# VH-VL binders against q0atu2, part 215

Target 1, 119 residues: q0atu2
Amino acid sequence: MLDKKARIRTSREYRNVFEKGKRLSGRFLIIYYVENALDNNRFGFITNKKIGMAVIRNRIKRQLRAIVREYQGQVKNKHDIVLVARAGIGKSSFEGMEKDYIAIMKKAGLFARNANKID

## First folded at step 8 (VH-VL)

Design yc73 (framework fv_ivicentamab_arm2)
Fold by ESMFold2-Fast, scan of step 8:
Structure yc73 (fold): chain C 119 residues (1-119), chain A 119 residues (1-119), chain B 110 residues (1-110)
Amino acid sequence: as target 1 above (119 residues)
Amino acid sequence: EVQLVESGGGLVQPGGSLRLSCAASGFTVSDNYMNWVRQAPGKGLEWVSIIYRRGSTDYASWAKGRFTISRDNSKNTLYLQMNSLRAEDTAVYYCAREYGSWEYYFDYWGQGTLVTVSS
Amino acid sequence: AYDMTQSPSTLSASVGDRVTITCQASQSIDSWLAWYQQKPGKAPKLLIHKASSLESGVPSRFKGSGSGTEFTLTISSLQPDDFATYYCQQYDSDSGEAYTFGGGTKVEIK
């Protein structure tokens, strides 16, 4: 359960991340990310039919939201981040997805505990 | 200080089963990402399976359904249950620890145990 | 999946020689590469991670370099203890894979 304020909702907002953002691929995930002018982070989630049936795609979306929520305090503030699930994600365990998320966020330079201190 | 000691290898006929063990000392298996990696005689290294910190597991596509990775936290020991063995499974099997929480490289390896599948 | 190609597959060298082993990735892996040493009948040992970061206890004669698609492991003055097979491993996972090893380079006595 991410707050409404922490979610990318409109097609315009997704398009902005895709057009202006940086891209980094992991084993099961691709992230697109860009700095925003807000005081908070926002996340978007994309799963397509190549991943599998609706029941699998819905499970993946729930698991990705849970992972993002657990690690939200470690993400550098003021970013819009879209997670796109790769076709192979349905074969991964929950912790495989989690490890991939941590790895790509760290490689992108997006993981830090700077959000919990006042500068 | 850190040691990994494999055992349980031996000669087995095609279609047979073996259970490998990897006894760890100097660290706690459940605090780490633990792997099995194999090496056929005169060949290179090939990843087999991982068990994550909270107990999720993943496998190479060729190993899924035949091999099961597990651990016993009370014994600080990693296992690989191998079923339906084939001649091409003949290899030295190593247990290996991953460095850190997000990298996919191995900082410590056991000495290996030889599995020979032959009639 | 990334191909990891090592060259040469075998080289013959004498104690005191400078030895260079190359590892090429089919696509850019930034600096996400490790090097392992494996002596006959023994387990692999981690030498270098993140292309150039030497592990504690590894002699300074070992050097890793490179980024992107081309990487080298150099042994500046080969010692008797260095006759072994060397493997590179990518851990970028951009291809959808992890744990991709090179084919190995065997350093033999001349």
Scores: ipSAE 0.689, ipTM 0.855, lowest interface PAE 1.2, mean pLDDT 89

Design yc74 (framework fv_ivicentamab_arm2)
Fold by ESMFold2-Fast, scan of step 8:
Structure yc74 (fold): chain C 119 residues (1-119), chain A 119 residues (1-119), chain B 110 residues (1-110)
Amino acid sequence: as target 1 above (119 residues)
Amino acid sequence: EVQLVESGGGLVQPGGSLRLSCAASGFTVSDNYMNWVRQAPGKGLEWVSIIYRRGSTDYASWAKGRFTISRDNSKNTLYLQMNSLRAEDTAVYYCAREYGSWEYYFDYWGQGTLVTVSS
Amino acid sequence: AYDMTQSPSTLSASVGDRVTITCQASQSIDSWLAWYQQKPGKAPKLLIHKASSLESGVPSRFKGSGSGTEFTLTISSLQPDDFATYYCQQYDSYPGEAYTFGGGTKVEIK
């Protein structure tokens, strides 16, 4: 589980990322991301009804949070990042989602080359 | 000492099927991401397929529906089942180990096994 | 899909020469690039990962450099064992696209 300080919590904060951020699409995920004025990164997660029923959407959200938490140390500091699950994600494996996340974050230039650059 | 040894290559007619094996020693295949990469005579390297630690798989677009990657953990062996073979599938097939969880370079390769598709 | 272009496709050199091989990506891959060496009839061998990180046991005469879209493999003093084909591979993208290789550069005896 991500720390509460690392989570985007309000609809206004989500809207800011969507309006001002950059967008990148992967196979199962879309990310929206913008630099923030805080000391830390914040993540948001969106699953829509096209993915499936609530039980599937809740599973996907839990798995995405686990993936984000696993790689939190590699993410360049001071960013707000929203992950939007695409319709096909419900048929993906955990490893498929993980690989897609890594690929998108690398392509966005959000993964640091070494640990010293994260801080 | 890490070793990968391929076998199962040979002559096969167009439309035929063939199963390649890759016996691993010095490490456990289920703890790693394992790949098949091929090389047509006098040509460059072309990725074919991957099997992830948990057993999910992915394929080059041209290989989907014809090729199946699998493994037998009890034998520490990787397989590639090839169906509906075409002349353009003629190549040396290598099994290769992927270094880690999110860097997708190949740290060890087998010696390769030649598949010739000819009438 | 990323296009990976290697230059030159063939290079003639003598023992002791400084050899440079270039790999160009069609879009930025940061430093997510590996270099492989392949001798005739043998499997590829990993030389360098993350553009410039030398693998254990690889001679110091091999050096990788670059970031973004342009990368170079340099052999500072070519040895007889170095006559081979060299391939770059990007790994910036996801599995279906992550394994794009360059076309190869064959280093031949002059």
Scores: ipSAE 0.008, ipTM 0.636, lowest interface PAE 8.9, mean pLDDT 86

Design yc75 (framework fv_ivicentamab_arm2)
Fold by ESMFold2-Fast, scan of step 8:
Structure yc75 (fold): chain C 119 residues (1-119), chain A 119 residues (1-119), chain B 110 residues (1-110)
Amino acid sequence: as target 1 above (119 residues)
Amino acid sequence: EVQLVESGGGLVQPGGSLRLSCAASGFTVSDNYMNWVRQAPGKGLEWVSIIYRRGSTDYASWAKGRFTISRDNSKNTLYLQMNSLRAEDTAVYYCAREYGSWEYYFDYWGQGTLVTVSS
Amino acid sequence: AYDMTQSPSTLSASVGDRVTITCQASQSIDSWLAWYQQKPGKAPKLLIHKASSLESGVPSRFKGSGSGTEFTLTISSLQPDDFATYYCQQYDSYSSEAYTFGGGTKVEIK
């Protein structure tokens, strides 16, 4: 699980990311991201009804949080980042989601390290 | 040097099964993302399946449920188990390694093995 | 559905000619595109990644260019060894079907 201060919790902050942020689409994920005025990163997670039943949506949210937590040390500081799961994500394996996350974060320029250095 | 050598192709009747092998040398399959890509005679390239470093698998929608990708780490060999074969599955099947940890393109390919599905 | 369209499907050229192959994406893929060369009876070989980055050992006469939706592979002075079919492949994670290949362009020396 991510710490409370590392999570976007209010509808106002989600709206700010969607309105002011940049958007990048992956195979299974879309990210919206914007610099914040804090000294840390915050992440938000959205799983729409189009993905499937609550059991599936809750599993996807838990898996995405686990992925984000594992790679949080590589993310450039002072960003609000919202992950939106696309309809097809329910068919993806865990590593498929992980790879998609790494790819979109690298393409967005949000990882501090070279792509070839990811273990 | 990196080498991938496929085997196991041949003539099989519709509804039959076939297992393809891909022997790797010069690198370790479990340290990479490994794929199967096929090419019907006179046609273009079509992605079939992937196995990730930790063993998760994903498939093209038309392959899911009929084809199973696997590997044997002790033999450094990739497999594709193909069931319920149809005439449309007739193709040269290539084993392919993905470049790096987040890109979706192939840096090395095997020579291919021909699968012909015909009565 | 997300498509990669290559043109022409076939071209004939003489040794020494400048050959240009085009690849069009139905949506912007930034620069996330690879080019492969496939000789008759052989496996594809990676030539270029990230639209313009040449692989080690690929002759400098091969150049990739473009971004967004339109990409080109140019062979500045065609050699007999360049008789082959060329494929583009998008690897922008935007596509729901990662690993989307173009239909191929067959280059014949006349």
Scores: ipSAE 0.682, ipTM 0.859, lowest interface PAE 1.2, mean pLDDT 89

Design yc76 (framework fv_ivicentamab_arm2)
Fold by ESMFold2-Fast, scan of step 8:
Structure yc76 (fold): chain C 119 residues (1-119), chain A 119 residues (1-119), chain B 110 residues (1-110)
Amino acid sequence: as target 1 above (119 residues)
Amino acid sequence: EVQLVESGGGLVQPGGSLRLSCAASGFTVSDNYMNWVRQAPGKGLEWVSIIYRRGSTDYASWAKGRFTISRDNSKNTLYLQMNSLRAEDTAVYYCAREYGSWEYYFDYWGQGTLVTVSS
Amino acid sequence: AYDMTQSPSTLSASVGDRVTITCQASQSIDSWLAWYQQKPGKAPKLLIHKASSLESGVPSRFKGSGSGTEFTLTISSLQPDDFATYYCQQYDSYSGDAYTFGGGTKVEIK
């Protein structure tokens, strides 16, 4: 689990990211992101029925949270970021999701240049 | 010097099976994302499958369930097990290494091995 | 998957000519595009990544340009070794299958 302070929790907070944020699509993920006025990053997660049954959607949410937690220190501070899983994500491996997350975050300019040490 | 050498291609009947090998030298396959890409005679390039650093695998939608990518770290060799072969699987099969950790392009390719599916 | 369209499918040229190959994406891929060269009976070879970044060892007569939906590969003075088929590949996929290649452009001797 991510720290409670690092979670987007309310409908109002999600709505703010969708209305004011930028959108970038990857292979399995879409992110919406906006700079916040806080001292930390916050993340939200959305999975829909196109992904598959509840057991699959719950697995995807757990895996995405694990990926975000692992790379949390590499994300440029002061952002609210919502991850929306695309329909195809249910057939992706864990490392496929991880690679897509890294790719989309780097393309968005949200990873610090020195944070991805194999880049 | 990075080198990839494929083998195992040949003539098989529809419904048959083949296992392709790709022997790597000059680098370690388990430290990289390794792929199979095919090319039907006179046609373009088509991605088949990937194996990631921690051993997760992903496949083109048409390949899933019939093809299995694997590796043997002790032999530094990549494999593609192909089952239930069809005439449309006739192609030169290349193994290819991906650049870096988040890019989806190929920096090194093997010479290819021809698979012909015909009665 | 986003379609990648290459033009022309075939191009006839002489040594010393300037040749230009175009690659169009059906939707914006920013600069996430690679170019490969494939000689008859051989594997593809990476020439350019990120639309314009030339790979080490690739002659400077090869130049990639473009962003968004329209990209070009230019060979400023064609050499005998350059008669080959060229493929673009997008790697900013919005498809579950990824790794979309263009149809190829064959550069033939005139």
Scores: ipSAE 0.676, ipTM 0.845, lowest interface PAE 0.9, mean pLDDT 89

Design yc77 (framework fv_ivicentamab_arm2)
Fold by ESMFold2-Fast, scan of step 8:
Structure yc77 (fold): chain C 119 residues (1-119), chain A 119 residues (1-119), chain B 110 residues (1-110)
Amino acid sequence: as target 1 above (119 residues)
Amino acid sequence: EVQLVESGGGLVQPGGSLRLSCAASGFTVSDNYMNWVRQAPGKGLEWVSIIYRRGSTDYASWAKGRFTISRDNSKNTLYLQMNSLRAEDTAVYYCAREYGSWEYYFDYWGQGTLVTVSS
Amino acid sequence: AYDMTQSPSTLSASVGDRVTITCQASQSIDSWLAWYQQKPGKAPKLLIHKASSLESGVPSRFKGSGSGTEFTLTISSLQPDDFATYYCQQYDSYSGYAYTFGGGTKVEIK
């Protein structure tokens, strides 16, 4: 699970990321991302009904949170990042989603060079 | 030296099954993302399936439910179990290694093994 | 679907010619494109990745260029070993249907 402080929770904060942020599409994921004025990164997660029923959508949310948690130490500081699951994500494996996340984050320039160091 | 050697191809009737093998040397299969890619006679290349480092698998939509990718780490060998074969599955099947952890291109390929599905 | 279109499908050339093969993506793929060479009866061989980065051991007469939606593979002085079929492959993660290959370009002797 991600800490409360690492989550985007308010509709205003989601709107800010969508309106001011950059967009990059992956195979199973789309990210919207913008630099924030806080001392930490925050993540939001969106799964829509195109993915499937609630049981599938909840599984995807849990798996995406686990992936984000695993790699949070590699993400450049002070960003709000919203992950939007694409319709096809329900058919992907866990490692397929993980690989797609790594690929889009690296292409966005959001992974730091010294990624495993906590400073 | 990296080598991939496929075997197990042959003639099979529609509805039949075959298991292909890909013996790897010069590297460890479980440390890499391994794929099957096929090529129908006189046609282009078509991706079939992937097995990830921790053993998750993904498939082309047309392969899902009929084909199963697997590996045996003790033998450093990749497999493709092919069931319910159709005439349009006739192709040379290659095993291929992906470069890196987030790229989707192939740095090494085996020589291929021919599967012919015909009555 | 993310389509990769190669042109021409077949190209006749002589040793010493400059040969250009084009690959077009239906949407921008930045520079996430690889080129493969396949000789008759053989497996594909990686020539170039990230549109222009030559694989170790590939002769300098091979050059990849382009970004976005249009890419080219150029062979500046065709050698006998270069008569083969060439394939482009996009690996931009936002293709939707990953591992999309072009239809191939056969370079044959004139």
Scores: ipSAE 0.561, ipTM 0.825, lowest interface PAE 1.6, mean pLDDT 88

Design yc78 (framework fv_ivicentamab_arm2)
Fold by ESMFold2-Fast, scan of step 8:
Order: sequence, then structure tokens, then C-alpha cells
Structure yc78 (fold): chain C 119 residues (1-119), chain A 119 residues (1-119), chain B 110 residues (1-110)
Amino acid sequence: as target 1 above (119 residues)
Amino acid sequence: EVQLVESGGGLVQPGGSLRLSCAASGFTVSDNYMNWVRQAPGKGLEWVSIIYRRGSTDYASWAKGRFTISRDNSKNTLYLQMNSLRAEDTAVYYCAREYGSWEYYFDYWGQGTLVTVSS
Amino acid sequence: AYDMTQSPSTLSASVGDRVTITCQASQSIDSWLAWYQQKPGKAPKLLIHKASSLESGVPSRFKGSGSGTEFTLTISSLQPDDFATYYCQQYDSYSGEGYTFGGGTKVEIK
């Protein structure tokens, strides 16, 4: 599980990221991200009905949280990041989602490019 | 020295099946993201499928359900099982290794194997 | 950024010429572009990654440049071994499926 302090929890906090943040679209994911005034990173997760039934959406959310947890140490400090799953994500493998996450985070400048854990 | 050698191509009737092989040397396929890319005669390059380091797989939308990528780690060999073949599947099929963990470009290619689908 | 447009489709040149091939993305792909060379009957060979980073063993006459939506591959003094088809490929995952190739540019003898 992600620590509660690493989680975006309120509608106000999500709106802040959408309104003031940058947007990057990956193959299966969209991220919105903005620097925060805290000493830590926070993550939010959105899965909408275009992905599929609740069972599929819940699986995707759990898998995305697992991916974020695995790579949490690679993320530059002081960011609020919201992951939005694209419609096609339900057909992707776990590693496809993971690779897309790593790629989009690196291209956003939010990951260390030469991190050994990623390679 | 890295080498990829494809085999298994040939002439097959529409609706038929064929299995391609790609024997790797100089590196371990399970340590890399391995792909199939095809090229119809006189046409450009088209991505087909990927197998990730932990064995997850993904496919181009037109290949899903008809093609299956797999590997045999003990033989260091990549496979593409092709079912329900159509005339438009006629192409040279290349296996290709991706550089790194997120970069999506191919640092090594095999020489290709020709698949011809005709009656 | 899902479309990669490569121009010209065919280029006629002589040994010693400077040739330039252009690749354009429909949306910005930053510098996430690779160039491949394919000789007749052969597999593609990686020449350049990240728009301008030359692969080991590739002659210095090959240079990649550009960022965003406009990229070029330049061969400063064309050699007989350089007559081939050249492909660009974007690998910016948010610009498509991560494997979008240009249509190719055939460099042939004048």
C-alpha cells in the first residue's frame, strides 16, 4: 500500500493538479503533475467507465498503485502526480503498464534517467 | 557479439498457421524486451508484438487473438505463433531487441524470415 | 504525434554529396527519435538514437539533429555503402504506441 501522506485524497487536491499541472499522455496512461509545497510526493489514480466494468477498473487501480510503489524512490521530490488510465489499459499486460509508467515519468523529467533499478 | 537469427517462414494458405523462431546469441532474451516487427514487400516497418522481461505480452490491435509471442529461456529463443493467416500478413518478419527498459527503440534486429500467404 | 511523415520518399545523389532527410511528427516528441538504415534484402540497422546520439561503429558522416516536431538526418559525404532506405522512428510513448515509423526515404544513385 502507498502511505497515506503519499496519496492525493481530496477533490480540491485533484482539481489543483488538473488546473495547474502539466499533462503528458502515454500509451495506456495520462499523467498530470505539478510541484507541491510539501516535503514528499503524492499520487492520485483515476479509472473511468470507458476502461470497463468495476472489476476491471479496480484491478487496474491496484496494479497502478503497485507500480507507483515499486518506483517511488526514483521520483523527484515535491510533486503531486495524478495517473489517469486510458480506455485501452484494460487490454494491456501488467508489464506494459509498468513500462508505460517508467517511460512517461522519465520523459516528464520526474525520474532519474540512469537509475539502476529501472534498467 | 549480439546475433538474432529467424527461421520458420514459408508459403501458407489463407486461414493457415505458421510458427516463427528467433534464436538469440550474445545476450539473454529474458533480460530484455523482445519484439516482432514486420515489413510487407516494398512497404515500411510495422510493429507486431512484444514480450517483456517477466513474460507479459502485448500486441498490435490487428494481431491480438491471432498471433502469440513466446520464448523458451533454456533455448534462448523467441517465437511467434501465427494463426488465421490472411493475404495481408505477407511480409518479412524480424525479431528485434529493445534498448534498455523504457526507450522503445531497437538496437539489434535479425535478418528476417519471409512469410507468404496465398492460395 | 501518432503520425511520422518522412520526406522525400526518394532522393537521388552521387558519391560525395551532402544529403538531408527530414522526419516530421504531428505533435512534439521532444528528442525521442531513432534513425535506421536498411539496405536491400537486409534488416534495419540502428544509426542514431535520441535524435542526435550516434551509435558505436556508425561513421561520423551521419548526423542527426532536431527536436520537437522537425528532425533531420544528414550524410555529409555520401559513400557507396550509404545507398539504402532510411527510417525514422518515434519512441515517445505519449505520441502513439511508442513504435511509430516514418514511411522511409530511399537514397539511390543519381
Scores: ipSAE 0.621, ipTM 0.844, lowest interface PAE 1.3, mean pLDDT 89

Design yc79 (framework fv_ivicentamab_arm2)
Fold by ESMFold2-Fast, scan of step 8:
Structure yc79 (fold): chain C 119 residues (1-119), chain A 119 residues (1-119), chain B 110 residues (1-110)
Amino acid sequence: as target 1 above (119 residues)
Amino acid sequence: EVQLVESGGGLVQPGGSLRLSCAASGFTVSDNYMNWVRQAPGKGLEWVSIIYRRGSTDYASWAKGRFTISRDNSKNTLYLQMNSLRAEDTAVYYCAREYGSWEYYFDYWGQGTLVTVSS
Amino acid sequence: AYDMTQSPSTLSASVGDRVTITCQASQSIDSWLAWYQQKPGKAPKLLIHKASSLESGVPSRFKGSGSGTEFTLTISSLQPDDFATYYCQQYDSYSGETYTFGGGTKVEIK
């Protein structure tokens, strides 16, 4: 689980990220991201009906939260980041989602240099 | 010295099955992202499948359900089980290692093994 | 899905010539492109990654350049060993597609 303070929770906060943020599309994920005025990062997660039934969407959401939590320490501070699952994510393995997350975050310049995990 | 050696190709009738092997030396397959890539006679390269470090797998959409990638860590060998083969599966099949943890390019390839699907 | 287009599909050249192969992506891939060389009956060999980073042991006559949607592989003084088919490959996860190869460029002797 992500700490409550590390989660984007309100529609107004999501709207801010979508309207003012940068967008990068990955293989299974799209991220929207913007610097915030806080002393921590916040993450949002969106899974829509194009992915599949509720059971699949709930599984994807749990897996994405687990991935974000795993790599939370590598993310550059003071960002709001929204992960939007693409339709094809339901057919991806957990490690496929994880690799896509690492790749997109590295290419966005959002990961601090870390030789142990993502170099 | 890194080496990948494929075997198991041959002539098979439509609807038949084959299992390809890729013996690795100079590195450990379970520490890497391993792929199968194929090339039809006189045609270009086409990605088939990946096995990730913890054993998750992903496939090209046309391969899913018919092809299964696996490995045997004790033999340091990668496999591709191919079922319900079609004439359009005729190709040289290469195993290939990915560079690093988040890049999707191939730093080492095997010599390839020819699969011919014909009546 | 997006395409990687290589041009020309074939070219004829003599030893000592400067050869240029172009690869175009239908969407921007930044610099996330690799070049491979394949000789008849052999596996592809990695030449260049991240558009311009030459692999160890690859002769300095090979040069990659470009970013965004247009990339080139240049061989400054063609040698007999260079008659081969060359492939580009994008590995930009940003596009929603990965492992996409160009159609190849066959470099033939005149």
Scores: ipSAE 0.691, ipTM 0.866, lowest interface PAE 1.1, mean pLDDT 90

Design yc8 (framework fv_ivicentamab_arm2)
Fold by ESMFold2-Fast, scan of step 8:
Structure yc8 (fold): chain C 119 residues (1-119), chain A 119 residues (1-119), chain B 110 residues (1-110)
Amino acid sequence: as target 1 above (119 residues)
Amino acid sequence: EVQLVESGGGLVQPGGSLRLSCAASGFTVSDNFMNWVRQAPGKGLEWVSIIYRRGSTDYASWAKGRFTISRDNSKNTLYLQMNSLRAEDTAVYYCAREYGSWEYYFDYWGQGTLVTVSS
Amino acid sequence: AYDMTQSPSTLSASVGDRVTITCQASQSIDSWLAWYQQKPGKAPKLLIHKASSLESGVPSRFKGSGSGTEFTLTISSLQPDDFATYYCQQYDSYSGEAYTFGGGTKVEIK
């Protein structure tokens, strides 16, 4: 799991990313991202009721945190990044979400070149 | 040199079953996302199914419940098991490799194998 | 699940012509689009990915452009080897139907 300093925790910080950040969409994920003034990255996660019941939303949220944690060493430092799950994510596999995350982060220019974490 | 060679196509009656094979060389199937794509005579391309690196699968909505994608890592071969075949399943079936470890387009295709469903 | 519409369905051209093929998505796919070339009796061959990134070994006369919902493949000076059917493919979609192809554009000799 991600430690506290790597999480976006306040509504003000989420609003800053939505207001000032860039938006990119993938197959199952949308990211909003902006450079921060810190020495580390911070991640936020949004799973709306359109995805499904609380059990499904909680599973997706845990899986997304695990994916982000696994690849955090590939992410360019000093960014606030919010992941918004799209409605269709509830039917995705873990690999499907992982693949989408990698692709969208590379597209955003947020990943180190030659990232290849899928076995 | 990357090569994909399909086999197993042929004539089958409606309601019948058929198993297609795709022998890969020059790369390892389990290191890539692999797909089946079909093309009815004189028509366009239509995606059928995907198998992810960890073995998770996904299907076109019309293929669910009838088609099963699988692989044998020891033989470096991809399969498509087709059940309850219909006349509209008549097509050339291609196996296709997805580029790299995380991008979603198809960089290599096999030559295709023709499946004809008729009485 | 996204509809992909290619136009024209058939295009007649002469060697040396500038050829333009259009692909439209029913909703935004950013730049998640690939172009393929298919010659009669052959498998498709990848030409371009991410809307504009040319594959190694593909002649520079092929150019991809566009983003969002409208995309274009241009062949600046048509060669004999270019008479083929061209397909666009989106790879931004979600749900079980991850990939959608356009209907194809046949480029035939005038």
Scores: ipSAE 0.007, ipTM 0.586, lowest interface PAE 10.6, mean pLDDT 84

Design yc80 (framework fv_ivicentamab_arm2)
Fold by ESMFold2-Fast, scan of step 8:
Formats: sequence, C-alpha cells, structure tokens
Structure yc80 (fold): chain C 119 residues (1-119), chain A 119 residues (1-119), chain B 110 residues (1-110)
Amino acid sequence: as target 1 above (119 residues)
Amino acid sequence: EVQLVESGGGLVQPGGSLRLSCAASGFTVSDNYMNWVRQAPGKGLEWVSIIYRRGSTDYASWAKGRFTISRDNSKNTLYLQMNSLRAEDTAVYYCAREYGSWEYYFDYWGQGTLVTVSS
Amino acid sequence: AYDMTQSPSTLSASVGDRVTITCQASQSIDSWLAWYQQKPGKAPKLLIHKASSLESGVPSRFKGSGSGTEFTLTISSLQPDDFATYYCQQYDSYSGEAFTFGGGTKVEIK
C-alpha cells in the first residue's frame, strides 16, 4: 500500500499536475509530472471507463499501485506524478506494465541512475 | 560466447501447427527478456511476442490466441508454438534477446528458421 | 500507417561513396532509436543505439545522428562488406504499438 502522504487525493491537486506538468507517453501508460514544494513524492492513478468494466479498472489500479510502491525508492524526490492507464493496458501482463513504468520513468529523468539494479 | 540457434521451421499446410525452438548458450534466458521477431520474404521485421524474466508473456495483436511463447529453464531454450497457420505467417522467425532492463532494442539474434505455409 | 518511415527503400552505390539513410518517426521519440544491419541470409546485427551510440566492433565509418522525428545513418566511405539492408527501430514506448521497425533500406552495388 502507498501511504496517504504519497497519494494525490483531490481533484484540485490532479488539475495542477495536468495544467503545469510535463507529459510523456508509454506503451500502456501516460505520466504527467511536476516538481512539488513538499518533502516527498505523490502519485495519482487514473483508469477511465474506456479500459473496461469496474473489475478490470480496479485490477489495473491495484497493479499500478503495487508497481509504484515497489520502485518508489528510485524516484527523484519532490514530484507529483499522475499515471493514466491507456485503453490497451487491460491486455498487458503485469510485467509488461512494470517494464513500461520503468521505461517511461527513466525516459522522463525521474528515476535515479542504476535503476537497472532494481530489476 | 552468446549464441541463439533456432530450429523447427519447415513447410506446413494452412491450418496446421509448428513449434519453433531457440537454444541459448552463453547466458540464461530466465535472466533476460526474450522475443520472437519475424520477417516475411522480401519484407521488413515484425515483432511477434515476448517472455519476461518472471515468465509473463505478451503478443502482437494478430498473434494473440494463435501463438504461444514459452521457455524451458532447465534446457535454456525458448519456444514458439504456432497454431492455425495462414499463408501470411510465411516468414523467417528469429529469437532475439533484449538489452538491459528497459531498453527494448535487441543485442543478440539467432540465425532464423524458415516457416513456409502453403497448400 | 503513422509510424517509422525509412527512405530510400533502395539505394545503389559504389565502394568509397558516402551513403545516407533517413528514418522518420510520426511523433517525437527523443533519441530512442536503434539501427540494424542485415546481410543476405543472415540475422540482423545491432549497429547503433540511442540514435548515435556505436556498438563495440562496429567500424567508425558508421555514424548515427538526429533526435525527435528525423534520424540518419551515414556510411562515410562504403566498403564491400556494407552492401546490406539497414533497419531503424524506435524504442520510445507509446500506446497502441510495441516498439516498431522501419521498412528497411537496401544498399545495392551500382
């Protein structure tokens, strides 16, 4: 589980990331990210109805939170990051989503060097 | 020395099945992301499937349901089970190893094995 | 298809010529592009990754350049061993597609 302090909770906080942040697309994920004025990172998760029924969306959210939690120690501090699941994510394996997350975070410059050692 | 050697190709009638093998030496397949890539005669390269380090699999949309990637860790061998073959599946099939943990490019390829689907 | 476009499809050249192959992406892929060489009857061989990083053992006459949507592979002085088909591959992750290959450029003797 991600701690409450590590989660983006309000619609206002999500809007701030979308309006001021940078966007980077992966195969199954889009991230929006911006530096924050806090002492920690915060993550948000969006799964829209185009992905599928509630059971599929809930599975995807759970899996994405697990991936983020596993790698949160590698993320550069003081960022708000929103993960948006793309329509095709429901067809991906767990490791496919994990690999896409690692790739997109490294390409965004948000992962510390030697992220390969986490694997 | 890293080597990948494919086998199992041949002539098969439409609707038939074939199993391709890729014997790896000089490294362990379970420590890497392993792929199948094909090339129709006179055409370009087309990705088919991947097996991840922990055994999850993903497929090109046209391959899902007909093709199955697998491995045997004790034999250090990768497989591609191909069912319901069509004339359009005629190609040289390569196994290929991905570099690193997030890079998606291929550092080693096998020599390829030809699959011909013809009546 | 809005993806990876290579040009030309075929190029005729003589030993000693400077050869340039172009690869265009439908949207920015930063520098996440690899180049492969495939000789007749052989597997593809990795030449360059991250648009410009030459692999060990690849001759210095091969050079990759570019970023964003336009990339080039240049062979500064073509040798007999360089007559082959060349492929670019993007590995910038994007939705709806796995990494994709260009259509290839065949470098033939004139």
Scores: ipSAE 0.529, ipTM 0.794, lowest interface PAE 1.7, mean pLDDT 87

